# Designs tried in a protein design chat: VHH binders against q86b00r158to499. Part 25

Target 1, 342 residues: q86b00r158to499
Amino acid sequence: PRNSLQRAIDRLKNKFGISLKGSFEEEFYLIKKGDNNNSSVASLLNSIEKLDHGTFANYHSLDCYGDILEKITNALEEQGLPIEQLLSESGSGQFEITIDYTDIMEACDRHIIVRQTINSIASYNGYIATFIPKPFDGLVGSGCHAHLSLWDTNDSNLTPDANGECGLSLVNQFFIGGLLKHSKSLTALFNTTPNSYKRLKPFYWSGCNVSWGLDNKESFIRIPSSPFSATDGCSNFEIKTIDHTSNPYLAMAGIIHAGFDGIENSIAPPPPTSLFDQSVLNNQLIPSNFEDAIQSLKENHYLCENIGNDISNAFIHVKLAENKILKELSDDDQILKLLELF
Short names: E, the ipSAE of ESMFold2; O, the ipSAE of OpenDDE; V2, 0.75 times the mean of E and O plus 0.25 times the DockQ between their complexes.

## First folded at step 11 (VHH; framework vhh_rezetamig_d1)

Design r02 (at its last look DockQ between E and O 0.06; V2 from the best seeds 0.00; counts 0 for: pae E 18.4 > 2, placed apart)
Fold by ESMFold2, look of step 11:
Structure r02 (fold): chain B 342 residues (1-342), chain A 129 residues (1-129)
Amino acid sequence: as target 1 above (342 residues)
Amino acid sequence: QLQLQESGPGLVKPSETLSLTCTVSGGSISSSRYYWGWIRQPPGKGLEWIGHIYHSGNTYYNPSLENRVTISVDTSKNQFSLKLSSVTAADTAVYYCARPKNYGYDEKTGNYYTGFDYRGQGTLVTVSS
């Protein structure tokens, strides 16, 4: 899979002189282990709700988790991973860590190390860290949003153009056109469990619409604005649907080949959409379940061949088998099983 | 109310370039919400999509016409144009400029549109010596 990404990187560089840089927003829950070992989903939720609704958790939840978060951030920094941001997500026991962007291969390697470090530090300190996309029906899901940008051989950012649509250069618009063309197939690489699709709902800001737009959290491709966007353009674009069930090397290989198709064939994206203008929203959505997503990937011979037919076939067979096993479990038993993995 | 008006010569000689202009009134071609397109209907045949353009200059062309077609936009005049080079009698058709009604990706046809909500009256272009 890592070799597949390297081939994708080389392909984009050799043909167009373009490289991809990025970073992941790593979202996760911290659950304090209780006296009964947190052996059911209800007990796990109670552990979060007790911390969240207790006197020390309701208003200043970062102070309640301060010790474990400091240990996590120190461990990441000691491994040479420069933390850009740490956030508490609405006082719910959910947190987000963002590492500085870098070349996409290293960004994927860092993504793996971040998960390993958080899990290890949490476990050693009496916590369960979980990256499950939707562990609790009443709580916000966890994704790993990718922020991406295109660069030339002189290490100049090719993504921004203040005069371009949504502040983007034409080449980045073509890249996005390719991503939207392949979006249903890419979903199979991004969201690989039945649980993933509990998070991917319209109006959950998960990015289910096959569209793009400035600050549009419902779009598959979101263009983040900044105070400098009007003068300098937008420096990156965001894919919100990716979650931690994905293999980052396969996900990014798929992204590169899809974007390559867009650039090579000058595929313009559709007009951008606004979150608040309901009159322009269309009904095109990414697949609502893994079976439909994986079927789209099976039929996408372009992506499968470029990723590698043997690799794509193995991915499809393994994930279909895993999804069959998971679907035989109750919702609660799926969560408990996924805790072993994510 | 938005209106689209085709203009250009109705007769073109073989091997020459067909050139048409669409003037948009009652709306702005610079809107980030819309693409602007050309379609044609040869005598006794169905509609054929030629291509479309975004106000930034991004184009997408029917692959069968791609190496003969140029679509351009002039936002200062609120116009967009079609040039089709090296014409033959097979290019005789009624040509329409149009705006997509619901522009999205149609997986069955491979095109980024499924119809038009505004269309010009059409102009017959005859290719004849």
Scores: ipSAE 0.000, ipTM 0.142, lowest interface PAE 18.4, mean pLDDT 81
Fold by OpenDDE, look of step 11:
Structure r02 (fold): chain B 342 residues (1-342), chain A 129 residues (1-129)
Amino acid sequence: as target 1 above (342 residues)
Amino acid sequence: QLQLQESGPGLVKPSETLSLTCTVSGGSISSSRYYWGWIRQPPGKGLEWIGHIYHSGNTYYNPSLENRVTISVDTSKNQFSLKLSSVTAADTAVYYCARPKNYGYDEKTGNYYTGFDYRGQGTLVTVSS
């Protein structure tokens, strides 16, 4: 998988002189292990401090988990991972860590290290860290949003253009056009379990709509607005649908090849949507289940060939087999199984 | 400040090749941020997108003109050019070189269009015997 990404990186650079940089927003839950060895999903849910579900970025959560979060932060910094921010998220006991952006290969490496480190520190200190997309019914899901930008060989950010649509340069618009074109197939790479699609629901800010736009959390691609956007444009774009079940190398390889197609063929994206434009939300959605997503990928000869036919075929077969097994389990048993993996 | 200027003959005979050059000043066409393109406006008609080129030499043309149009770039001169072969009276128009900022399809007219932040003054090219 890592080699596939390298080939994608080389392809983009060799043809257009463009490189991709990025970072992941790592969302996860921390659950304090109770004295009761009862490993039921219900018991785990009860162990989550019920914080008021209505408040974004609850500072109280940070206080309650201050010790464990500090240990996590220290461990990451000791490994040379530059933390950009640590925030409490919408869910009780849910947090987000963002590492500074870097070359896309390194960003993927960091993504793996971050997850491993958090799991290790949590376990050592009597907590369970989980990166499951939708660990509990009724609680907000967890993703790993990818913030991406295009760069030239002089290490200049190509993404922003104050005069461009949504503050983006035309080359980046074409890149996004390619992503949207391949969005259904990419979903198979981004979301690889049935549980993933419990998180991916319309009107839950999960990015289910095949669209792009400024600060539109329902769009497959969100463009974060900046106070400087009026003068300098927007520095990056965000893919919202990626979760931790993805292989980051294959996911990014898919993104690069899809974007490459956009640039090579000047695929303009549809008109951008805003957060308040509800009329577009009902027109085109990403796949609502893994079977549909993986079918889209299977039929996408362009992506499969460029990613590599052997690795694509292997991925498709393995994930189909895994999903079949998971679907035979009860919802609770699925969660328990996923807790072993994520 | 970025400036674009069209140059070339204002009269072309039918069946011949229209040739124009755009000279860019105040900025480099070798930038990876921008595209460079051509548009035209026939008398009494709206703007029509012709095509654009990236610094790598990658081109994209209006499908209606794809078989007749060639856009090229000369980075050493900071210029890009348009060739339109087999011209007819229908190709009479004011031709503009431009730096596009977006691209789309107009469903009402059935035409592809591009927005631009910079454009030349335009040059009239008349196809006549």
Scores: ipSAE 0.832, ipTM 0.937, lowest interface PAE 0.6, mean pLDDT 91
ESMFold2 (binder alone), look of step 11: mean pLDDT 80; pTM 0.812

Design r03 (at its last look DockQ between E and O 0.82; V2 from the best seeds 0.00; counts 0 for: pae E 4.4 > 2)
Fold by ESMFold2, look of step 11:
Structure r03 (fold): chain B 342 residues (1-342), chain A 129 residues (1-129)
Amino acid sequence: as target 1 above (342 residues)
Amino acid sequence: QLQLQESGPGLVKPSETLSLTCTVSGGSISSSRYYWGWIRQPPGKGLEWIGHIWHSGNTYYNPSLENRVTISVDTSKNQFSLKLSSVTAADTAVYYCARPRTYGYDEKTGNYYTGFDYRGQGTLVTVSS
């Protein structure tokens, strides 16, 4: 898969002189371990609720999260992984860590290391860290949103244009056009378990709309603004649906080939949308289940051939088998099984 | 300040080739950031997008015209050109070179939506015997 990404990187660079840089927003829950407390989903949820209420209700209880978060960030920085941001998300017991952006191959390598480090530090300190897309029905899901930008051979950022739509250059608009064209197929690469689709709900800020727009949390492609966007343009774009079940190398290979199609064929995206305009637009949605997403990928000969037919066929075969096994389990048993994996 | 200037014959005979050149000053057409294109406005009608070219040589043409259109670039002269073959009276229009800002095609209506941040002053090309 890493070799497939390298071929995609080379293809974009050799044809167009463009390279991709990015980073992931790593969302996860921290669950305190306890004897006999972690053998059911209900006990896991209670552990999160207790920890979250204690943290918000008491200054020293906030330090319980602060201590484990400090240990995680220190471990990441000791490994040479510069922390850009650490946030408490709106879900109880949920956190987000973002590493500084870099060349996309290194960003994918860092993504793997960040997950491993968070799991190790959490485990050593009496916690379970989970990256399951929707571990608890009543709580916010976890994704790993990708922030991406296009750069030329002189290491100049090609993404911004203050005069362009949503502050983006025309070449980046065409890249996004390609992403939207292939969005249903890309979903199979981004969201590879039945649980993934419990997170992907319209009107829940998950990015289910096949659209793009400035600061639009419902769009597949969100364009983040800054105080400097009006003078400098927007420096990056965000894909919101990606979750930790994805292989980052395959996900990014798919993204590059889709964007390549957009640039090569000058595929313009539709007019951008905002949250308040969605009721009047002809919105398509990404697939609501893995079976429909994987069918879209099977039919997408362009993506499958460019990623590699042997790699794509193996991915499809393995993921269909895994999904069949997972769907035979009760919802709770699926979560317990996924805790072993994510 | 970026400026675009069209040049070429104002009169073309039917069945011949219309040929226009756009000279860019105050900016470089070899920049990977921008595309360069042609639009036209027939008498009494709206603007029609003809096509564009990018520094890599990649072109994209309005499908209704693509069999007759060639857009090319000469980076050494900071110019790009339009050739439209087999012209008829329907090709009489004011032709503009432009730097597009936004570009799209709506398959449902068959219309292009375009925006541009720079446009030339325009040159009238008349197709007549």
Scores: ipSAE 0.289, ipTM 0.715, lowest interface PAE 4.4, mean pLDDT 85
Fold by OpenDDE, look of step 11:
Structure r03 (fold): chain B 342 residues (1-342), chain A 129 residues (1-129)
Amino acid sequence: as target 1 above (342 residues)
Amino acid sequence: QLQLQESGPGLVKPSETLSLTCTVSGGSISSSRYYWGWIRQPPGKGLEWIGHIWHSGNTYYNPSLENRVTISVDTSKNQFSLKLSSVTAADTAVYYCARPRTYGYDEKTGNYYTGFDYRGQGTLVTVSS
């Protein structure tokens, strides 16, 4: 998988002189282990609910978890990972950590290290860290949003253009056009479990709409606005649908090849949507289940060939088999199984 | 300040090739950030996108003109050019070179559109015997 990404990186650079940089926003839950060895899903949920104060970005949550979060932060910094931010998220016991952006290969490497480190520190200190997309019904899901930007050979950010649509340069618009064109296939790379699609629901800010736009959390691609957008444009774009079940190398390889197609063929994205534009919300959605997503990928000869036919076929086969097994399990058993993996 | 200027003959005979050059000053066409394009406006009609080119030489043309259009770039002269072959009276228009900042397809009208931050003054090209 890592080699596939390298080939994608080389393809983009060799043809267009463009490099991709990025970072992941890592969302996860921390659950304090109770004295009871009861590891049932219900018991875990109860532990989270007891800490629920019903507030978004709860400052109190940061206080309650201050010790464990400090240990996590220290461990990451000791490994040379530059932390941009650590925030409490919408769910009780939910947090988000972001590492500074870097070359996309390194960003993927960091993504793996971050998750491993958090899991290790949590376990050692009597917590469970989980990166499951939708660990509990009724609680907000967890993703790993990818913030991406295009760069030229002079290490200049090509993404921003104050006079471009949504503050983006035309080349980046074409890149996004390619992503949207391949969005259904990309979903199979981004979201690889049935649980993933419990998170991916309309009107839950999960990016289910095949669209793009400024600060539109329902769009597949969100363009974060900046106070400097009027003069400098927007520095990056965000893919909202990616979760931790993805292989980051294959996901990014897919993104690069899709974007490459956009640039190569000048694929303009559709008109952008705003947060308040309800007219487009029901028009086109990403796949609502893994079977549809993986079918789209299977039929996408362009992506499969460029990613690599052997690795694509292997991926498709393995994920289909894994999903079949997961679907045979009860909801609770699925969560328990996923807790072992993520 | 960036300036674009069209140059070429204002009269072309039917079946001949229309040839225009755009000279760019105040900025480099070699930048990866920008595309360079051509549009035209026939008398009494709206703007029509012809095509655009990237610094790499990658081109994209309006499908309606694709078989007749060639856009090229000369980085050494900081110029890009348009060739339109087999012209007819229907190709009579004011031709503009521009730096496109947005591009799209309007499903309602069936036309491609481009938005530009910089555009030349335009040059009238008349196709006549």
Scores: ipSAE 0.868, ipTM 0.953, lowest interface PAE 0.6, mean pLDDT 92
ESMFold2 (binder alone), look of step 11: mean pLDDT 79; pTM 0.797

Design r04 (at its last look DockQ between E and O 0.09; V2 from the best seeds 0.00; counts 0 for: pae E 20.3 > 2, unsure alone 63.2 < 65, placed apart)
Fold by OpenDDE, look of step 11:
Structure r04 (fold): chain B 342 residues (1-342), chain A 129 residues (1-129)
Amino acid sequence: as target 1 above (342 residues)
Amino acid sequence: QLQLQESGPGLVKPSETLSLTCTVSGGSISSSRYYWGWIRQPPGKGLEWIGHIYHDDNTYYNPSLENRVTISVDTSKNQFSLKLSSVTAADTAVYYCARPRTYGYDEKTGNYYTGFDYRGQGTLVTVSS
């Protein structure tokens, strides 16, 4: 998988002189282990600190978890991972860590290290860290939002254009056009379990609309607005649908090849949408289940060939088999199984 | 302020090569952020994208014209050029150089196209014997 990403990186660079940089926003839950060895899903849910959910980024949540979060932060910094931010998220006991952006290969490596470190520190200190997309019904899901940008060989950011649509340069618009074109297939790479699609629902800010736009959390691609957008444009775009069940290398390889297609063929994206745009209601949605997503990928010869036919076929086969097993499990058993993996 | 200006002959004979140059002022064509391209509008017809150049040497041509089109950049003069070989009467059109920055939706065709807020005034090229 890592080699596939390298080939994608090389392809983009060799053809257009463009490189991709990025970072992941790592969303996860921390659950304090109870004295009871009963690891039922209900037990775990009850162990989540009941905090006021009325406010996003609850300060009280940070206080309650201050010690464990500090240990996590220290461990990451000791490994040379520069933390950009650590926030409490919408869910009780939910947090988000963002590492500074870097070359996309390094970003993927960091993504793996971050998850491993958090799991290790949590376990050592009597907590369970989980990166499951939708660990509990009724609680907010967890993703790993990818913030991406295009760069030239002179290490200049190509993404921003103050005069461009949504503050983006034309080349980045074409890149996004390619992503949207391949959005259904990419979903199979981004979301690889049935549980993933419990998170991916309309009106849950999960980005399930095949669209893009400024500060549109329902869009597959969100463009974060900046106070400097009027003068400098927007520095990056965000893919919201990726979760931790993805192989980051394959996911990014898919993104690069899809974007490559956009640039090469000058694929303009549809008009941008906003959260208040009623037209969003009529937008096409990404696949609502893994079977549809993986079928889209299977039929996408362009992506499969560029990612690599052997690795693509292997991926498709393995994930289909895994999903079959997971679907045979009860909802609770599925969560318990996923807790072992993520 | 960025300005684009087309220059070249307004009359070309059949089978000859149409050559146009776009002079860019108020900005550098060496910027990797932008595409520099050519479009044309035949009389009574819609706009047709001819092609563009990106990052100094990466070209994309309309498949219908690919074998006849060459777009190049001269950074020393801050210009880019169009060559269209083996012209016929069908190549008679107003030609525009452009720096697209956005996209649009054509309601008639249902297709999306690149917007060209920055473009020249256009120059008429007539193919006639």
Scores: ipSAE 0.009, ipTM 0.281, lowest interface PAE 10.5, mean pLDDT 86
Fold by ESMFold2, look of step 11:
Structure r04 (fold): chain B 342 residues (1-342), chain A 129 residues (1-129)
Amino acid sequence: as target 1 above (342 residues)
Amino acid sequence: QLQLQESGPGLVKPSETLSLTCTVSGGSISSSRYYWGWIRQPPGKGLEWIGHIYHDDNTYYNPSLENRVTISVDTSKNQFSLKLSSVTAADTAVYYCARPRTYGYDEKTGNYYTGFDYRGQGTLVTVSS
């Protein structure tokens, strides 16, 4: 899979003189060990709410979360992984860590290390860190959104154009056109468990609409704005659907080949949509289940051949088998099983 | 209501440059949300995309025509234009200016549905000596 990504990187660079840089937003929950019986989803949810509930619980949560978050950030810095951003949501037990962007192969390598570090530090300090896409029906899901940008051979950012649609250069718009064209096939690479599709619902800000737009949290491709977007353009774009069940090397190889198709064939994306525009509400959706996503990938000979037919066939076979096993479990039992893996 | 109107000579000699102008009424070509483009329909054939332009002079051309086509914009006149050099009889067609739009994605073929939400009335250009 890592070799497949390297071939994709080389293909984009050799044909167009473009390289991809990026980073992942690592979203996860921290669950206190031993507060309750951790053998049910209800007990796991109560463990999270207990830590963040009430005035005294809030003081404990601030002390406990502050300490664990400091230990996580120190461990990442000691490994040479510079943290760009750390966020938390009040009362939820969910956190987000992002690392400074870098060349996409290194970004994928860092993604693995970040997840390993968070799990290790949490476990040592009496927590379970979980990256399950939708562990709790009543709480927001967890993804690992990719922030991406295109760069030339002189290491200059090709993504921004202040006069372009959504502040993007046309080459980046064609890249996005390719991503949208292939979005249903890419979903099979991004979202590989039945649980993944519990997160991918309209109005959950998961990006399940096959569209793009400035600050549009419902779109597959979100264009983040900044105070300087009007003068400098937008420096990156975000793919919102990716979750931690994906193999980052395969997911990113698919992204590069899809974007390559868009550039090579000058595929214009549709007009961008806004969160408050009715056109967003009427847009196509990505597949609502893995079977439909994997069928789209099977039929996508372009992506399968470029990723590698042997690799693609193995991925499809393994993931269909895994999904059959998981679907035999109840929703709660799936979460408990996934907790052992993620 | 947005309207597009083509203008230019209906007859062009072989090897010369075909030149058309599209005047936009009821809207602005400097809008950051839209591309402005040209399509043509040769006699008895389907529509062929020529190219389009963004308001900042970024252009995108059909590869089969790229070496011969220039599309430009004049925001002060709310116009955009097509120049097609070295024409032959194969360039005889009805030429339309248009505002391109991608309507959606065909799951079975993996292709976008493409089209134009506004189109001019069309102007016949004949290449003949």
Scores: ipSAE 0.000, ipTM 0.117, lowest interface PAE 20.3, mean pLDDT 80
ESMFold2 (binder alone), look of step 11: mean pLDDT 78; pTM 0.792

Design r05 (at its last look DockQ between E and O 0.02; V2 from the best seeds 0.00; counts 0 for: pae E 20.5 > 2, placed apart)
Fold by ESMFold2, look of step 11:
Structure r05 (fold): chain B 342 residues (1-342), chain A 129 residues (1-129)
Amino acid sequence: as target 1 above (342 residues)
Amino acid sequence: QLQLQESGPGLVKPSETLSLTCTVSGGSISSSRYYWGWIRQPPGKGLEWIGHIYHSGNTYYNPSLENRVTISVDTSKNQFSLKLSSVTAADTAVYYCARPRTYGYDEKTGNYYLGFDYRGQGTLVTVSS
């Protein structure tokens, strides 16, 4: 998979003189283990979900977890991972850590290390850290949103253009056009379990709409603005659907090949949409289940060939088998199995 | 200061090939940021997109013209060119080379819309026997 990403990086650079940089917003829950040690992990997860429906004190999450969060951040800093941001997300016990952006291969490597570090520190300190996309019915899901930008061989950011649509250069608009063209197939690479699709619902800010727009949290591609966007353009774009079930190397390889198609074939994205303007809202959605997403990927010979037919076929075979096993389990047993994996 | 300048014959006979070159100064045609394109304006009508090219040589043409259009790039001369074959009087227009900044798609009409940040002065090409 890492070799597949390297080939994608080389393809984009060799043909167009473009490289991809990015970072992930790592969302996760921290769950304190029970004192009697008789509680199943699924019971702890269900108990916390039930409590969050009735609690007005969720604003204490960052304060109440201060010691464990300090240990996590210290461990990340010890490993040379420059923390950009630490936030308490809108869910009770949910947090977000973002590492500084870098070349996309290193960003993927850092993503793996961040997840491993959080899991290890949590476990050592009597916590369960979970990256499961939707561990709690009724609570906010966990994703790992990717912030991405295109750069030339002189390390100049190609993404912004103050005179372009949504503050983006034309080449980045075509990259996005490619991403939107392939969005249903990419969903199979981004969201690889039945649980992933419990998070991917309209109005959950998960990015289910096959659209793009300035500050549009419901779009597959969100363009973040800043005070400088009107004069300098927008420096990056965000893919919101990616979750921790994805192999980051395959996900980014797919993104690069999809964007490459957009640049090579001048695929214009549709007009951008606003979150609240139904007159321009794109009604097209990404697949609502893994079976439909994986079928789209199977039929996408362009992505499968460029990722590597042997790698793509192996991915499809393994994930269909894993999804079959997961779908036979109860909800609680699915969560326990996913905790072993993610 | 980016400048685009068209050059080529102003008179072309019917059934022959219209050939124009755009010379770029104050910028680099080999930049990964930009595409380079041709547009035209028939007398008394609006602008019509012909096509564009990237520094790598990949092209995209207006479907109504694609069987007759070739756009090419010469990065060593900082130039790109247009050939339009089998011309008729309907191809009489002011031809501009241009740098596009955005293309949009109107899903309801199925039409693209074009925006350009730079274009040349234009050159009139008349198709006449």
Scores: ipSAE 0.539, ipTM 0.811, lowest interface PAE 2.4, mean pLDDT 84
Fold by OpenDDE, look of step 11:
Formats: sequence, structure tokens, C-alpha cells
Structure r05 (fold): chain B 342 residues (1-342), chain A 129 residues (1-129)
Amino acid sequence: as target 1 above (342 residues)
Amino acid sequence: QLQLQESGPGLVKPSETLSLTCTVSGGSISSSRYYWGWIRQPPGKGLEWIGHIYHSGNTYYNPSLENRVTISVDTSKNQFSLKLSSVTAADTAVYYCARPRTYGYDEKTGNYYLGFDYRGQGTLVTVSS
């Protein structure tokens, strides 16, 4: 998988002189282990401090988990990972860590290290860290949003243009056009379990709509606005649908090849949507289940060939088999199984 | 300040090849940020995008003209060029070189078009025997 990404990186650079940089927003839950060895999903849910679910970025959560979060932060910094931010998210016991952006290969490496480190520190200190997309019914899901930008050979950010649509340069608009064109296939790389699609629901800010736009959390691609957007444009774009079940190398390889197609063929994206434009929300959605997503990928010869036919076929086969097994399990058993993995 | 200037013959005979050059000053065409393109406006008609080129040599042509149009770039001269073969009276127009910055969507036709912020003054090319 890592080699596939390298080939994608080389392809983009060799043809267009463009490189991709990025970072992941790592969302996860921390659950304090109770004295009872009861490992039921219900037991785990009860162990989560019930905070007001209506409060976004609750400071109280940061206070309650201050010790464990400090240990996590220290461990990451000791490994040379530059933390950009640590936030409390919407869910009780839910947090988000973002590492500074870097070359996309390194960003993927960091993504793996971050998850491993958090799991290790949590376990050692009597907590369970989980990166499951939708660990509990009724609680907010967890993703790993990818913030991406295009760069030239002089290490200049190509993404921003104050005179471009949504503050983006034309080359980046074409890149996004390619992403949207391949969005259904990419979903199979981004979301690889049935549980993933419990998180991916319309009107839950999960990015289910095949669209893009400024600060539109329902769009597959969100363009974060900045106070400087009027003069400098927007520095990056965000893919919202990616979760931790993805192989980051294959996911990014898919993104690069999809974007490459956009640039190569000058594929303009559809008109952008805003947060208040509900008229577009019902028109085109990403796949609502893994079977539909993986079918889209299977039929996408362009992506499969460029990613690599052997690795694509292996991926498709393995994930189909895994999903079949997971679907035979009860909802609770699925969660328990996923807790072993994520 | 960026400036674009078209140059070439203003008269072309039917069936011949229209050839224009755009000279760019105040900026480099080798920038990875921008595209460079050609548009035209026939008398009494709207603007038509002909095509554009990236610094890498990657091109996009309007499907309506794809078989007849060639756009090239010369980074050493900071120029890019247009060739349109097999011209007819229908190709009579004011031709502009431009730097596209964004795209637009025509709600009536369902087609996309490129917008630009910088454009040359334009040059009239008449196809006549």
C-alpha cells in the first residue's frame, strides 16, 4: 500500500510538477475502564462521562481527562510529532488531535503512529481509546478528516487564489473536480466497514453529499474559510468522509489519482454549495453501504489500474470477506470486534 | 503588472491555418498556479472558450474545435500560441489570449466555461478569400 502511494506521488509530480501535503484530524473516544470486567458495549457506554451532548468543544471534558490527555500529548511530542491542536469534540469523552501538515506520505505515517500511541497510552493508564467510526448509537461518530493542499516544486502552496471559486486556484478546482467524479469509488477506500456507514448519514456533518463548498460540513469536500480568504484565498480543502478503517496509503493514492484525472482532463466541479443551500443535499449522495461503494470501485478501471490492479483486487477481495463476517454479527458483537482493531 | 498581447495576421484565407501568438509580460508562464488560454468572440455572438494549456504542456480544447485546434507553449520566450486549421468564415472573430482563474456554469445549457481575470486587447481575424 505504501508503494502504491509513492507511485501516485511520483505520477503527479512527474506530469504536473505538483505535490500533495496534508494532515489528519484524529477523532476518538476515551473510555475509563470500570472495576467490573464486563466488556459489554452497554457497560462501556455507561463508563463514558455523560456530559451535555448539546455542547460542542466542552471545556469540562478537557478538565476531566486532563491527566490522560497530557500523557498522550507528551508521548506524541517525544516522538517528534508536532501537535497543532487538541480539542474536545461533540461527544462525551470524544477528542480530536491534529498534527501539523507535511508531505502526504509522512502524513500517512504520522496517522498510524498517532493512533498507536494514543491506544498504548490509554491502555497503560486504565482507559480504552477507540477510533471506531460509530462506536455507540446516539453518540457522535469519529472520523479522520484529511486537510489537503497542492504545492509546486518551489514549495509554494498552489491551493489558494482569492480570485478563484471558493478561494481556490483553478488547478485545485480541477483536482476537486476529479475527486467528486470518483467520490463513490473513493468511498470504498475511505470507509471499509458496515459501521462506517452508520456514521455517514445526511445532516450529521459527515460529508455525505457529493459536493464542495465554503464551510459546508455536509459536502464531500469542505473548503475551510479563513479571515484572510478575501485577500489570499483558502489554503487547503478538507475531505470529511474518511474514517480510521481506511488504509491511509491506499486512500491517499486514490485521492491523488482521482485528482490527477481532474487536472489532466480539466474536470470542473459542479457549482459549489453553501451551508444554507439545502436544495442540493438530496440530489447526489455517496454510497450508503459498503457493497455499493465497493461495486463502484470494482467498476472504476481508471482508479484500480492506477492504484495497481493486484493490490486493488486484493483489497476488494479482503474487504468483501471481512464485511461478510461483520454483517453476520450482532450490532454489539460488531462493535466488540472493531474494538479489537481500532 | 501582468500583460498579455496577441499577435498574428488579421486575414486568413479559407481552408488555411489561423496562427496567433500571445506574449506574456510581467509574469512567468512557467508558474504552476496558472493556465493560459484562448477565447474568441464572433461578430454578434458571445465569447467562446477555445482551449488552454498548463506549463507542463497539458492541454484542454473545446470539444467543438478539438480536431482543428492546437495550443503550444514556449517557456523560453514566455509565449503561448494558437493554431486553428481549416478555417471558414465561421471562424471570423476577435481572438483573445487570457489567463483563466475560475470556471462558470451556464444554467441554461448545462455547460461549464472558464472565467479569466487577465486578457489581451484582442485581435480581429477575418477569414476571407
Scores: ipSAE 0.863, ipTM 0.947, lowest interface PAE 0.6, mean pLDDT 91
ESMFold2 (binder alone), look of step 11: mean pLDDT 83; pTM 0.824
ESMFold2, look of step 12: ipSAE 0.000; ipTM 0.123
ESMFold2 (binder alone), look of step 12: mean pLDDT 79; pTM 0.796
OpenDDE, look of step 12: ipSAE 0.000; ipTM 0.231
ESMFold2, look of step 13: ipSAE 0.000; ipTM 0.110
ESMFold2 (binder alone), look of step 13: mean pLDDT 79; pTM 0.795
OpenDDE, look of step 13: ipSAE 0.717; ipTM 0.903

